# Ledger of designs, part 35: VH-VL binders against Small ribosomal subunit protein bS1c (rps1)

Target 1, 263 residues: Small ribosomal subunit protein bS1c (rps1), of Porphyra purpurea (Red seaweed) (Ulva purpurea) (p51345)
Amino acid sequence: MTKNNESFTHRNFAAVLQKYKYDLNLGDIVAGTIFSFELNGVLVDIGTPVSAYLPIQEVSSNQELNNFNSLNINDTREFFLLDYNVESRQLILSIRRLEYIRAWKRIRQLLAEDSLLDVRIKGFNKGGMIVNLEGISGFVPNSHLNNFSKNTSSTNKFIKLKLLNVEEKSNNLILSHRRALIAQASSNLIVGNIIEGVINQITPYGLFIKAGNLKGLVHISEINVKQVERIPSQFKIGDTIKAVIIHVDKKQGRLSLSMKHLK
Short names: E, the ipSAE of ESMFold2; O, the ipSAE of OpenDDE; V2, 0.75 times the mean of E and O plus 0.25 times the DockQ between their complexes.

## First folded at step 18 (VH-VL; framework fv_masavibart)

Design c6 (from b1 with heavy chain L100F, light chain S54D S96R; at its last look DockQ between E and O 0.65; V2 from the best seeds 0.00; counts 0 for: pae E 3.0 > 2)
Fold by ESMFold2, look of step 18:
Structure c6 (fold): chain C 263 residues (1-263), chain A 124 residues (1-124), chain B 110 residues (1-110)
Amino acid sequence: as target 1 above (263 residues)
Amino acid sequence: QVQLVESGGGVVQPGRSLRLSCAASGFTFSEYAMYWVRQAPGKGLEWVALIWYDGSYKYYADSVKGRFTISRDNSKNTLYLQMNSLRTEDTAVYYCAKDFYYDFWDNPGAFDIWGQGTLVTVSS
Amino acid sequence: QSALTQPASVSGSPGQSITISCTGTSSDVGDYNYVSWYQQHPGKAPKLMIYDVDDRPSGVSNRFSGSKSGNTASLTISGLQSEDEADYYCSSYTDRSYWVFGGGTKLTVL
């Protein structure tokens, strides 16, 4: 079906319902009662004289679930008004489209509320963790996993996450464990407080410190380093250090620390 | 899908200024560190500048420090290089590049995706 | 400006394996694992082949592998093909300078 066919179908839909004085539009969600099974779909009564049909392809987003096992004659449920078929003279319904709409409505609500989520782990790849949220696949980049160990024993377990980026058009969800951990700890993360932790990574631009499940950066500008000495000559992984919290980036879940302000 | 397009190159005299732009698309620009790398005709690659995803840290090669300024506008998905006091040794193709890792926090990454470059020629 | 030393050229016959070296200091290569390798064909932009010393991006052939011993990183290309003929650069994020490149190696496939 082309865009022109959809436009033509919209005009035919309006003309038919206007003849019978019904106020239904394509894209509406309507209640309907299943009354007959056919080989490739089911017939649904939505309270109009025009026949309504749910094709098997519109039962679920998962093609393996495009069957009628979850549907019963005389069941009443909601359907999406997808289209009008001019040859069969039927309104075409969809459960698949309704499931998609409801999943993304919930995702948009969770993003707007900045919700702390418990999300099921599907697996891992080299770049991070793969998760499922509301039936939509999502991704947690490695940098947003903090101290979480990637291993196969974590599959189907839950992890605390927040939504970081959402793009509905590309079906793209990016989530953050790092942001969730900072949000949970936020009342304890006061600028000026001292935190004690263990160096778990040394980079040319600073030290990464683990304090429980939190991860913070002591940037090289916040370390007193002699002109000819290097960071690896003064510090080693496993060393315990104290640092002052100088900034908490709640949006990205970043904790900035300093060793220059200790007394 | 990911695309970087440099512009603003040209021929200028020594001592003049030029501003390069890099238009980004196909990825979440505001979450990646960005680079400028240059290559003089017939020569190797030379790193020029680095800017963090939010612009909080900027770093320069010694050869350009004090003369060049890297910046970004995350609302326009655009990276900039302001080049002042240009010298003949600044003649090169200038590439912008995207970092490999999301947000460059706990790993410096690599020069993942490169633009096709823009030529800057500094001559009298 | 460059602190990383590469051979100016290497050559090999189709089907052979070759190795390109990249030597720096402890502050360039030895103490950190941020070496990356780039392939550049004439007139083209560089392409990332190896990152973090020995990791391959998606879409890069497993004929390309990286390693490090002491202050020397290596790129190995197995089963040489004519399209492998290009310039190869190593790069590292360092203490002394942020990013540095090697001088480049011209690979010739005989």
Scores: ipSAE 0.369, ipTM 0.676, lowest interface PAE 3.0, mean pLDDT 85
Fold by OpenDDE, look of step 18:
Structure c6 (fold): chain C 263 residues (1-263), chain A 124 residues (1-124), chain B 110 residues (1-110)
Amino acid sequence: as target 1 above (263 residues)
Amino acid sequence: QVQLVESGGGVVQPGRSLRLSCAASGFTFSEYAMYWVRQAPGKGLEWVALIWYDGSYKYYADSVKGRFTISRDNSKNTLYLQMNSLRTEDTAVYYCAKDFYYDFWDNPGAFDIWGQGTLVTVSS
Amino acid sequence: QSALTQPASVSGSPGQSITISCTGTSSDVGDYNYVSWYQQHPGKAPKLMIYDVDDRPSGVSNRFSGSKSGNTASLTISGLQSEDEADYYCSSYTDRSYWVFGGGTKLTVL
């Protein structure tokens, strides 16, 4: 988000609006018609005596798309009233900001709906997967990536995800593959059921079991510890084990398993 | 900005109890495991306790087991350490710390964010 | 809880590279890659410098690097600067489901 132009003062803006008897405020969404192209922006008629100006950098959140190719003379569309340039005596408009606002609104709605989302993979980093949702960059932490190989070949493909956390103020969008997988398998994930899987990770605090695309945890407290307290001494990666589902956390996409409850 | 602020420290007599709080801000508190780490005056760091993101699992150093209780209120973005039966050797600056990774699945993280600490002095 | 073993002190001149060792056992440093390093200036809280043996958090200088061999983890600081003078602690998660710290190393920049 670009901050308001430092040249803007509420006083100046208010004075201009009073002079022309218009009731506009910064942050308003206004309709306007493009009527002229300039070198670095577009002139827009928003029904005020003061010309409105759309800078080229405000055409899109994607810098690569900050061009006029998508705009035509006589196009009427909505704009975000971003600022007032005192020097040029122009209202500054933004499509970028408007798109951003709408994107987050949509994301909040999606969060509320807790929908399974088809999200585009943009890439990977050490911490996880970078994705794009509604034009906003999102992140899937490694901890929420179940059995997913970070392969560059997956870039620009789509993956089923669920929202985990949304923080607009910090522009933080966290998604979960794990949650999505749990959601997809929810009908089959009943507490008390026995599942069979393969140990794919051994930690000091438990065994991670791969059952299909699902990842479950047998916490150390749910393992019958024989003579040796250390888990690695009793189990090997690749071992097939049966376990009972003792808890399904759909919110976090966590499957808790027990080896003690096997009857 | 991510911030942790400890409070509740002070001077207490042996055998007494004290409750420390850690207020978290700038991150989704409920998504991270949290830690208490202490440092006696002029000494090194000592891990005290760990609590999972949802409070489902708690772990303690042997030195504090049975006496200290770690807890959290995710609705308040606050971490707690109830310290009972305090001993002179419990005298230390107590730090709360955030885990590096989301959740405590797959891998334990590290202590990526620390508070400034709160001093607990146990003296007769 | 047995502490990881660190040298009590190390020193170096500006521009030099120094290494701090952290020796554990197979139950911590040896079998797991959960080693982290922390920098602590006097009167300040520790700061994470390295995690997962050799990963560096954002904002930490690339002069800091980590490695591990056997039961010994190492922190290397290249291009030593005066601001690097501090105490350094290693830590590792253990097979007993707890964290352990090293005794700390005082780094002096000469």
Scores: ipSAE 0.669, ipTM 0.846, lowest interface PAE 0.8, mean pLDDT 90
ESMFold2 (binder alone), look of step 18: mean pLDDT 90; pTM 0.937

## First folded at step 20 (VH-VL; framework fv_masavibart)

Design d1 (from c6 with heavy chain W105Y; at its last look DockQ between E and O 0.61; V2 from the best seeds 0.00; counts 0 for: pae E 7.3 > 2)
Fold by OpenDDE, look of step 20:
Structure d1 (fold): chain C 263 residues (1-263), chain A 124 residues (1-124), chain B 110 residues (1-110)
Amino acid sequence: as target 1 above (263 residues)
Amino acid sequence: QVQLVESGGGVVQPGRSLRLSCAASGFTFSEYAMYWVRQAPGKGLEWVALIWYDGSYKYYADSVKGRFTISRDNSKNTLYLQMNSLRTEDTAVYYCAKDFYYDFYDNPGAFDIWGQGTLVTVSS
Amino acid sequence: QSALTQPASVSGSPGQSITISCTGTSSDVGDYNYVSWYQQHPGKAPKLMIYDVDDRPSGVSNRFSGSKSGNTASLTISGLQSEDEADYYCSSYTDRSYWVFGGGTKLTVL
């Protein structure tokens, strides 16, 4: 819906409401009763002299569910007042939009609770994992997947995740497997404790250590590197390393490790 | 839309200080490493500084080490560059840039998004 | 801080393919795949064209491709167009936790 169309529709709607002295606005949630089925939608009584219409495409956010199977005559439910069709003189309703609003509300609540979530895997791309939460598409960046193997066999399975960032306006939902893993292991992750893991990645700035399902970083500053030797020359992927936990970032799911304290 | 907007540039005398700011929008600022890159007039690009997503690590080019300080305020979606003891050779357009990858964990990324830059002129 | 080596200029006719080289050392281009390429038009900010040696960001034309052999990375632009006329810079992350840039290459479309 273009801004121009919205303004026009809003104006016309306001005029109609004024004529009938109803206090309704586009964007309102209204109660209505389904009273008739049409070819491409259903007629809904919302208590106004203007008839309300629910198009079939507005029945659900899931395209597969855009049918009338879940709707019955005389069903009373809430609808989102989406638009006013000047030609048909009907108020356009939406269940889809209502579900969307409620989904984001729920997501924000979940964010506030900071709980572990069971989230459905939808697929993968180059950047990470695509997931679904409350009907909203979310994303788990590679950096937050730890050692998770991206394969098609994982599609439609559930994974434990935590919310990382929620931006409703941009429809941006970011989640973290890394945070979830840290949260699950938090009682065992105590600063000063020694952990043992395997080097699974070597970078110029440090060593990544896999300890069970956890991933920790030994930054170069926390390695006793011989002055003349580069990190890649001193370590190999697959090496077993002991390190001391020096910091646990629960927010980002980051585990900082040190090899200096072992000497 | 992802956007970076630099500010704080101007004309200063050698030995003086200047603070640059970079306002970020359109992305989760706290999830990305940020950079300063500069370009002297008619010259090439020069990397200046890097700061991790949470500010835990900072790196500087040798040419600015000890004089410049990179910092960030994630609550304000703002990147900073404190420039002290400015020199004539510091004259450049200063760009802030966003890293391509989240939090710099798996790989160093690239300079994904750039601001339009702010001009710093150091002259007597 | 060592810079990467690029040719000062390259030229080509519309429709042709050109390649820009970027030569580093084992401490940067050679041992790591953290090479990126940037396009810069006059008076504009640089634009990321290639990252991780050969990956393209979304929205970048498939006419741009990257490769690496030894200590030399290369940017190839196929089907050269007038709008491709710009300065091109390579960059690489190094074992010293630095980013380094090449000196830049001026591409002229004849």
Scores: ipSAE 0.685, ipTM 0.854, lowest interface PAE 0.8, mean pLDDT 90
Fold by ESMFold2, look of step 20:
Structure d1 (fold): chain C 263 residues (1-263), chain A 124 residues (1-124), chain B 110 residues (1-110)
Amino acid sequence: as target 1 above (263 residues)
Amino acid sequence: QVQLVESGGGVVQPGRSLRLSCAASGFTFSEYAMYWVRQAPGKGLEWVALIWYDGSYKYYADSVKGRFTISRDNSKNTLYLQMNSLRTEDTAVYYCAKDFYYDFYDNPGAFDIWGQGTLVTVSS
Amino acid sequence: QSALTQPASVSGSPGQSITISCTGTSSDVGDYNYVSWYQQHPGKAPKLMIYDVDDRPSGVSNRFSGSKSGNTASLTISGLQSEDEADYYCSSYTDRSYWVFGGGTKLTVL
C-alpha cells in the first residue's frame, strides 16, 4: 500500500522520546506551562526538547470556550498527549480530551455511589427522554419516566435521575427517573404499608397506580377479580384505590403492590 | 450480535425430568424479560413460560403449570426451564426468546430474538 | 391451544400483494394493541416481522405492514418475492396473563 501523507504512530512517538530518554507515550497526561500564543493555538513547555502545541479546537469540549481568553502565559496545568503532527513536527496536546477523561471518571464514580442527580432535559424521542450529563449524551427510556410529561415546556428544565448503565466506548448513558423517585421516597416505602393512589393505566397483566409522582404495579395475581369479569370491567382509569406495598426494587425503581392484603 | 443458544434437550421417558439452559450474549440480559416457546414436530408455535427481567414474576401456559419452572441467573446470563413429570405431549423443539422491550414494566413486548431451539423427545 | 384463527394457507404470484388475517376476541386483539407477527422458514427459528400491531423492527422490509380492525389483525405483504414463502404466525398477550399464537398460515409464492 502507498505511504502518502505519513501518520505518526505509537511506535514512532515512543522511538523519538526514547532517543531523548523521556518516558512519554501517546495518551499520557502530563504537566505543562503555557509560554506563547500562536495564531491558532498555544505553545506549551512539557519539559522535553520536542515542541508541544495546543490547538484552539482542543482547549475545551464547549466550542464557545475555544479561544485564548481563558489561557494565561506561565499557567501550569495538565494536558493530554493526543498525537504527533509529522508535518509540523510537534506533539499535539488536548485539554478537551482531558476534560472528557475526567468527565467519565466522575460518571463512573456517580454510578458506583448510586448518586441522585439533577440533570437538564435536552429533548425527547419516541423511546424516551434525551439528557446531557457532564457533556455526555444520556437517555431515559419511557419505562423509567413514571409518566413524566413529555411536552416541549420540559426542555431545559431539570429532572431527578440516577445512572442505570454506562457505556464509555459508545459514549452513552442510560438513566432512570423512577429509580430516583423510589430512592427519594425509600424511607417511607415500607413493605406492608398501605399506599393510596389513582389507576393511571390498565393492562391485561395488572393495574399501574400513581401515588404522587410514584408509579407502582398491582399485578393481576394480586387482584381479587370476580370470576366472570375482566380487569377493564372492574376498574377505570382515574379510580382511587388502596394497595399494600409487597416489594421495592431499588435498582430498577419498581414498586410492587397488592390488593389482596387489604383489611 | 445478540445470540441465544439453547441446550439440554434429549430423549427421555415419561415422568422424568429435564433441565434446559439458554445462554445469552450481545445484550444486557438482566434488563429483559425472557420466554420459552415450543413447537411440536409438524405443528405450530406454543408459548410455554415468561420470566420478568429480575425474576420477580413468572407466567406459565396452563399445559405446563405445576410441572415446569422458569428461572434465570442474571450473573451468568442464563435462562433455565426445569421440566418435571414430562409427558409425551411435551415433545417439541424448545426455543428461548428475548422480549423486544427494555425491562417489561409498562408494556408487554414481543418475541424479539430467538435461539435455534433444542429438541426434547418424551417417548416410552 | 390457539385462541387466534388464521387461514391455513394463502398464495400469491411474485409482485402481488397478499393479506393474512388473525382473528381473536376483544380480550386479545380487539381491546389491546399487543399483536405481533412472525415469519418462519422450514427448519429455522421464527423471526419478528411486526410488533404492536403495525410497527416494524429495524431491518424488516417496508413491504410488510400490519393493521387491525375490530377483532381481526392483518399482515400485508406487498411486492411478493419468492423469499417470502414461509409460515406466518400472529401472537398476542391476553388478559389471562399469557401469550397466544395463531395456528399459522403457509404462504406459497407461485
Scores: ipSAE 0.017, ipTM 0.538, lowest interface PAE 7.3, mean pLDDT 83
ESMFold2 (binder alone), look of step 20: mean pLDDT 91; pTM 0.940

Design d2 (from c6 with heavy chain N107H; at its last look DockQ between E and O 0.70; V2 from the best seeds 0.00; counts 0 for: pae E 3.1 > 2)
Fold by ESMFold2, look of step 20:
Structure d2 (fold): chain C 263 residues (1-263), chain A 124 residues (1-124), chain B 110 residues (1-110)
Amino acid sequence: as target 1 above (263 residues)
Amino acid sequence: QVQLVESGGGVVQPGRSLRLSCAASGFTFSEYAMYWVRQAPGKGLEWVALIWYDGSYKYYADSVKGRFTISRDNSKNTLYLQMNSLRTEDTAVYYCAKDFYYDFWDHPGAFDIWGQGTLVTVSS
Amino acid sequence: QSALTQPASVSGSPGQSITISCTGTSSDVGDYNYVSWYQQHPGKAPKLMIYDVDDRPSGVSNRFSGSKSGNTASLTISGLQSEDEADYYCSSYTDRSYWVFGGGTKLTVL
């Protein structure tokens, strides 16, 4: 009366997993041991009767490194449970997805700590600077580069940045040199101190001043300009001026200056 | 991928109020200045309002100053225009637009991406 | 009236080059470099064609170019095509009205 006559089916497969009390769900991170190499992937023992397979495309997020050189038989490591292939009856594993998850965990930690980062420059476009952080594409907008000179000789050099925003769904990072510079200079950026700089640009709403690698705004409300005079008739790009620091916004990376408090 | 969708237009009587919304997606909304631009039927484009990426400064055309208020909710990726004391000359299609440059602080850009527009008709 | 003056209309034949002017003052065009140009087909939203006087966003044909001389900015369209038929607006950030638009120019391709 203990005879088992049930034919093997998909429901029997689920029953086998339940019989051994496996707690496996897609999206889990599991430990596994590599035991066999195939043409386009490797077989992995994750401690279940279900076969587990790591395709070569899932070895690394960098497709140039999608090969078996970093993998050895009998190596034990962690994998992401990506999918189940009904035709092959195999669990599909991923190292690439695991690397992505861990990179984003690190990124969120760096955001929470408001960390000052040294990041390698990868290149430039019209809108700003391109970087890579933790294998994730990053961008520094022109407005957040201050007076940093965009040129080919800067490629592969490091620049100090802070994270501004992250968009995990688009796999994108926005970073700021402006915030990093303000943070580094904070001991010398005291409200009431005088800063000397060169007018870098003239706008209808104020003057932007270059003082070393720092950029500050003298808003039009902080300029001693008669009502009928226009800013371009009173100031020229390249003029040296002195201004008083009236506000330092570390979160926005903005330095606010005034010419009204000079006498 | 970048999308702006205006809503809240309609027909109202002079002196009444209306609130327009602009839902943004496909870019980091909180890092861009945003605009309202309008176009009366058969007429040209008229800039209405500008708000900096963090809301620190707001600017208005003289024709609407004191009556209209631009605002943003960066947590909801939404831009607003509160229009009070509406006049018949406010009748127009209202567009929201994203600035071309990241945060507007040191460089005004341009009206990069526009929504489809929402019609506001003010008639007695 | 508009703060920036554009011709009401301009026409050209396919393959020709055409130039649309945008004239203001030192307060809007002469002293600042924030001129931008927009193309608008009937019933559609405007499209950015040129920003910062002479820069072209990605996806805009290199047949479109911008320039400025004194208080006059110009949009030049080379190799006219039938789909170029539209209204064209200039705009600038100024110390008089912040952003202003020109009155618009209707381009007709003959």
Scores: ipSAE 0.293, ipTM 0.641, lowest interface PAE 3.1, mean pLDDT 85
Fold by OpenDDE, look of step 20:
Structure d2 (fold): chain C 263 residues (1-263), chain A 124 residues (1-124), chain B 110 residues (1-110)
Amino acid sequence: as target 1 above (263 residues)
Amino acid sequence: QVQLVESGGGVVQPGRSLRLSCAASGFTFSEYAMYWVRQAPGKGLEWVALIWYDGSYKYYADSVKGRFTISRDNSKNTLYLQMNSLRTEDTAVYYCAKDFYYDFWDHPGAFDIWGQGTLVTVSS
Amino acid sequence: QSALTQPASVSGSPGQSITISCTGTSSDVGDYNYVSWYQQHPGKAPKLMIYDVDDRPSGVSNRFSGSKSGNTASLTISGLQSEDEADYYCSSYTDRSYWVFGGGTKLTVL
């Protein structure tokens, strides 16, 4: 969201520049006033002898919003100093880049807060769910999609997620549905409590149990397996089992269960 | 760019110990299971060990069980292989590898990314 | 730890299709879909070509495909190119919580 600084005047900005002998550098955030519209961009007064230009492509990170509808003559706002065009002798400005920077800043803050997030589903691929957070494309791996059916009807809906990994430099944003579900159910997930669920997956190393929206793992070491029998021969998908919560990994959204303690 | 770099290889006598390291970069190391795979000179690939993303579970090939220990320091993005009681048959290039899937919880993956390997030679 | 069985070598001419087989047991290839294939050029680290029997990582040519029938997994390389000359290894996760490799297949492009 582009906030107009109504209290900022071009005159004040110029005065500040003079007072501090401010040298503008590429990559700086600068204040400017829109003073003219062109076919493919707007001219911006940033208090320098060199004209500044905001291309229409730099108005928003959303291509659909790359229009001048949100801009007015005499609007004063912040811009990112993107480049210098030698041919036109103009400084190139960007709102898009500024929004990007602010988006990541917000995401880092959200990460620090470790809060539950409402995130828009953008689609699905083979590897997981594509989502949007603060205008940044994020990803939820299949392994972190807990009992979520990937269907096109879910597109543009919101889902509760938690951040898993944030890497701005690589533009990687990883989120977790598992973490969110565990966080929501945290008050009921007490080590030592018995949970009842249905086996929904059998692997060589354990049983996955669906308990409501939660997914838990009974590792093979936590099963009283007859020495001669494989796990698949002893259990079937769809079986209802009881298990004891032995560990809750909130960071990864993992619920560890044991069938040994039910004796 | 995802990268794994092995180190610690060298020449050792039988019965001695060696510790290998694998430095990971370009991905969230703590989110993936890691592997050691070795290849004797002129021979095929042999799986050595697996460690889960948080180190909670470790698995070993029968050939190294009781002698080798896989470990990791997620704060340092480093995988380790402590090799004790080394034998001549342990001579190999040792590769560290990243699992294809996150955390190895719900699906065994594959060896997605490999390091360049480090040579361990056990000789009298 | 029992290895998966691969042919020692296969050969083909440029443009042809070749198939490499990987035979395991019900404890690995047969019961599970955790089969992967790796390409290894001389002096280089292996590269993942196929995972989960028939899935292809990003960046891997669509000339590479995987399949499975019974206890046998197969890697097919279509439109054979000189650069495909390498060693190929199959791998599978097992019911013992182990990974197992095949013995490897040397592919020669004639």
Scores: ipSAE 0.705, ipTM 0.868, lowest interface PAE 0.8, mean pLDDT 90
ESMFold2 (binder alone), look of step 20: mean pLDDT 91; pTM 0.936

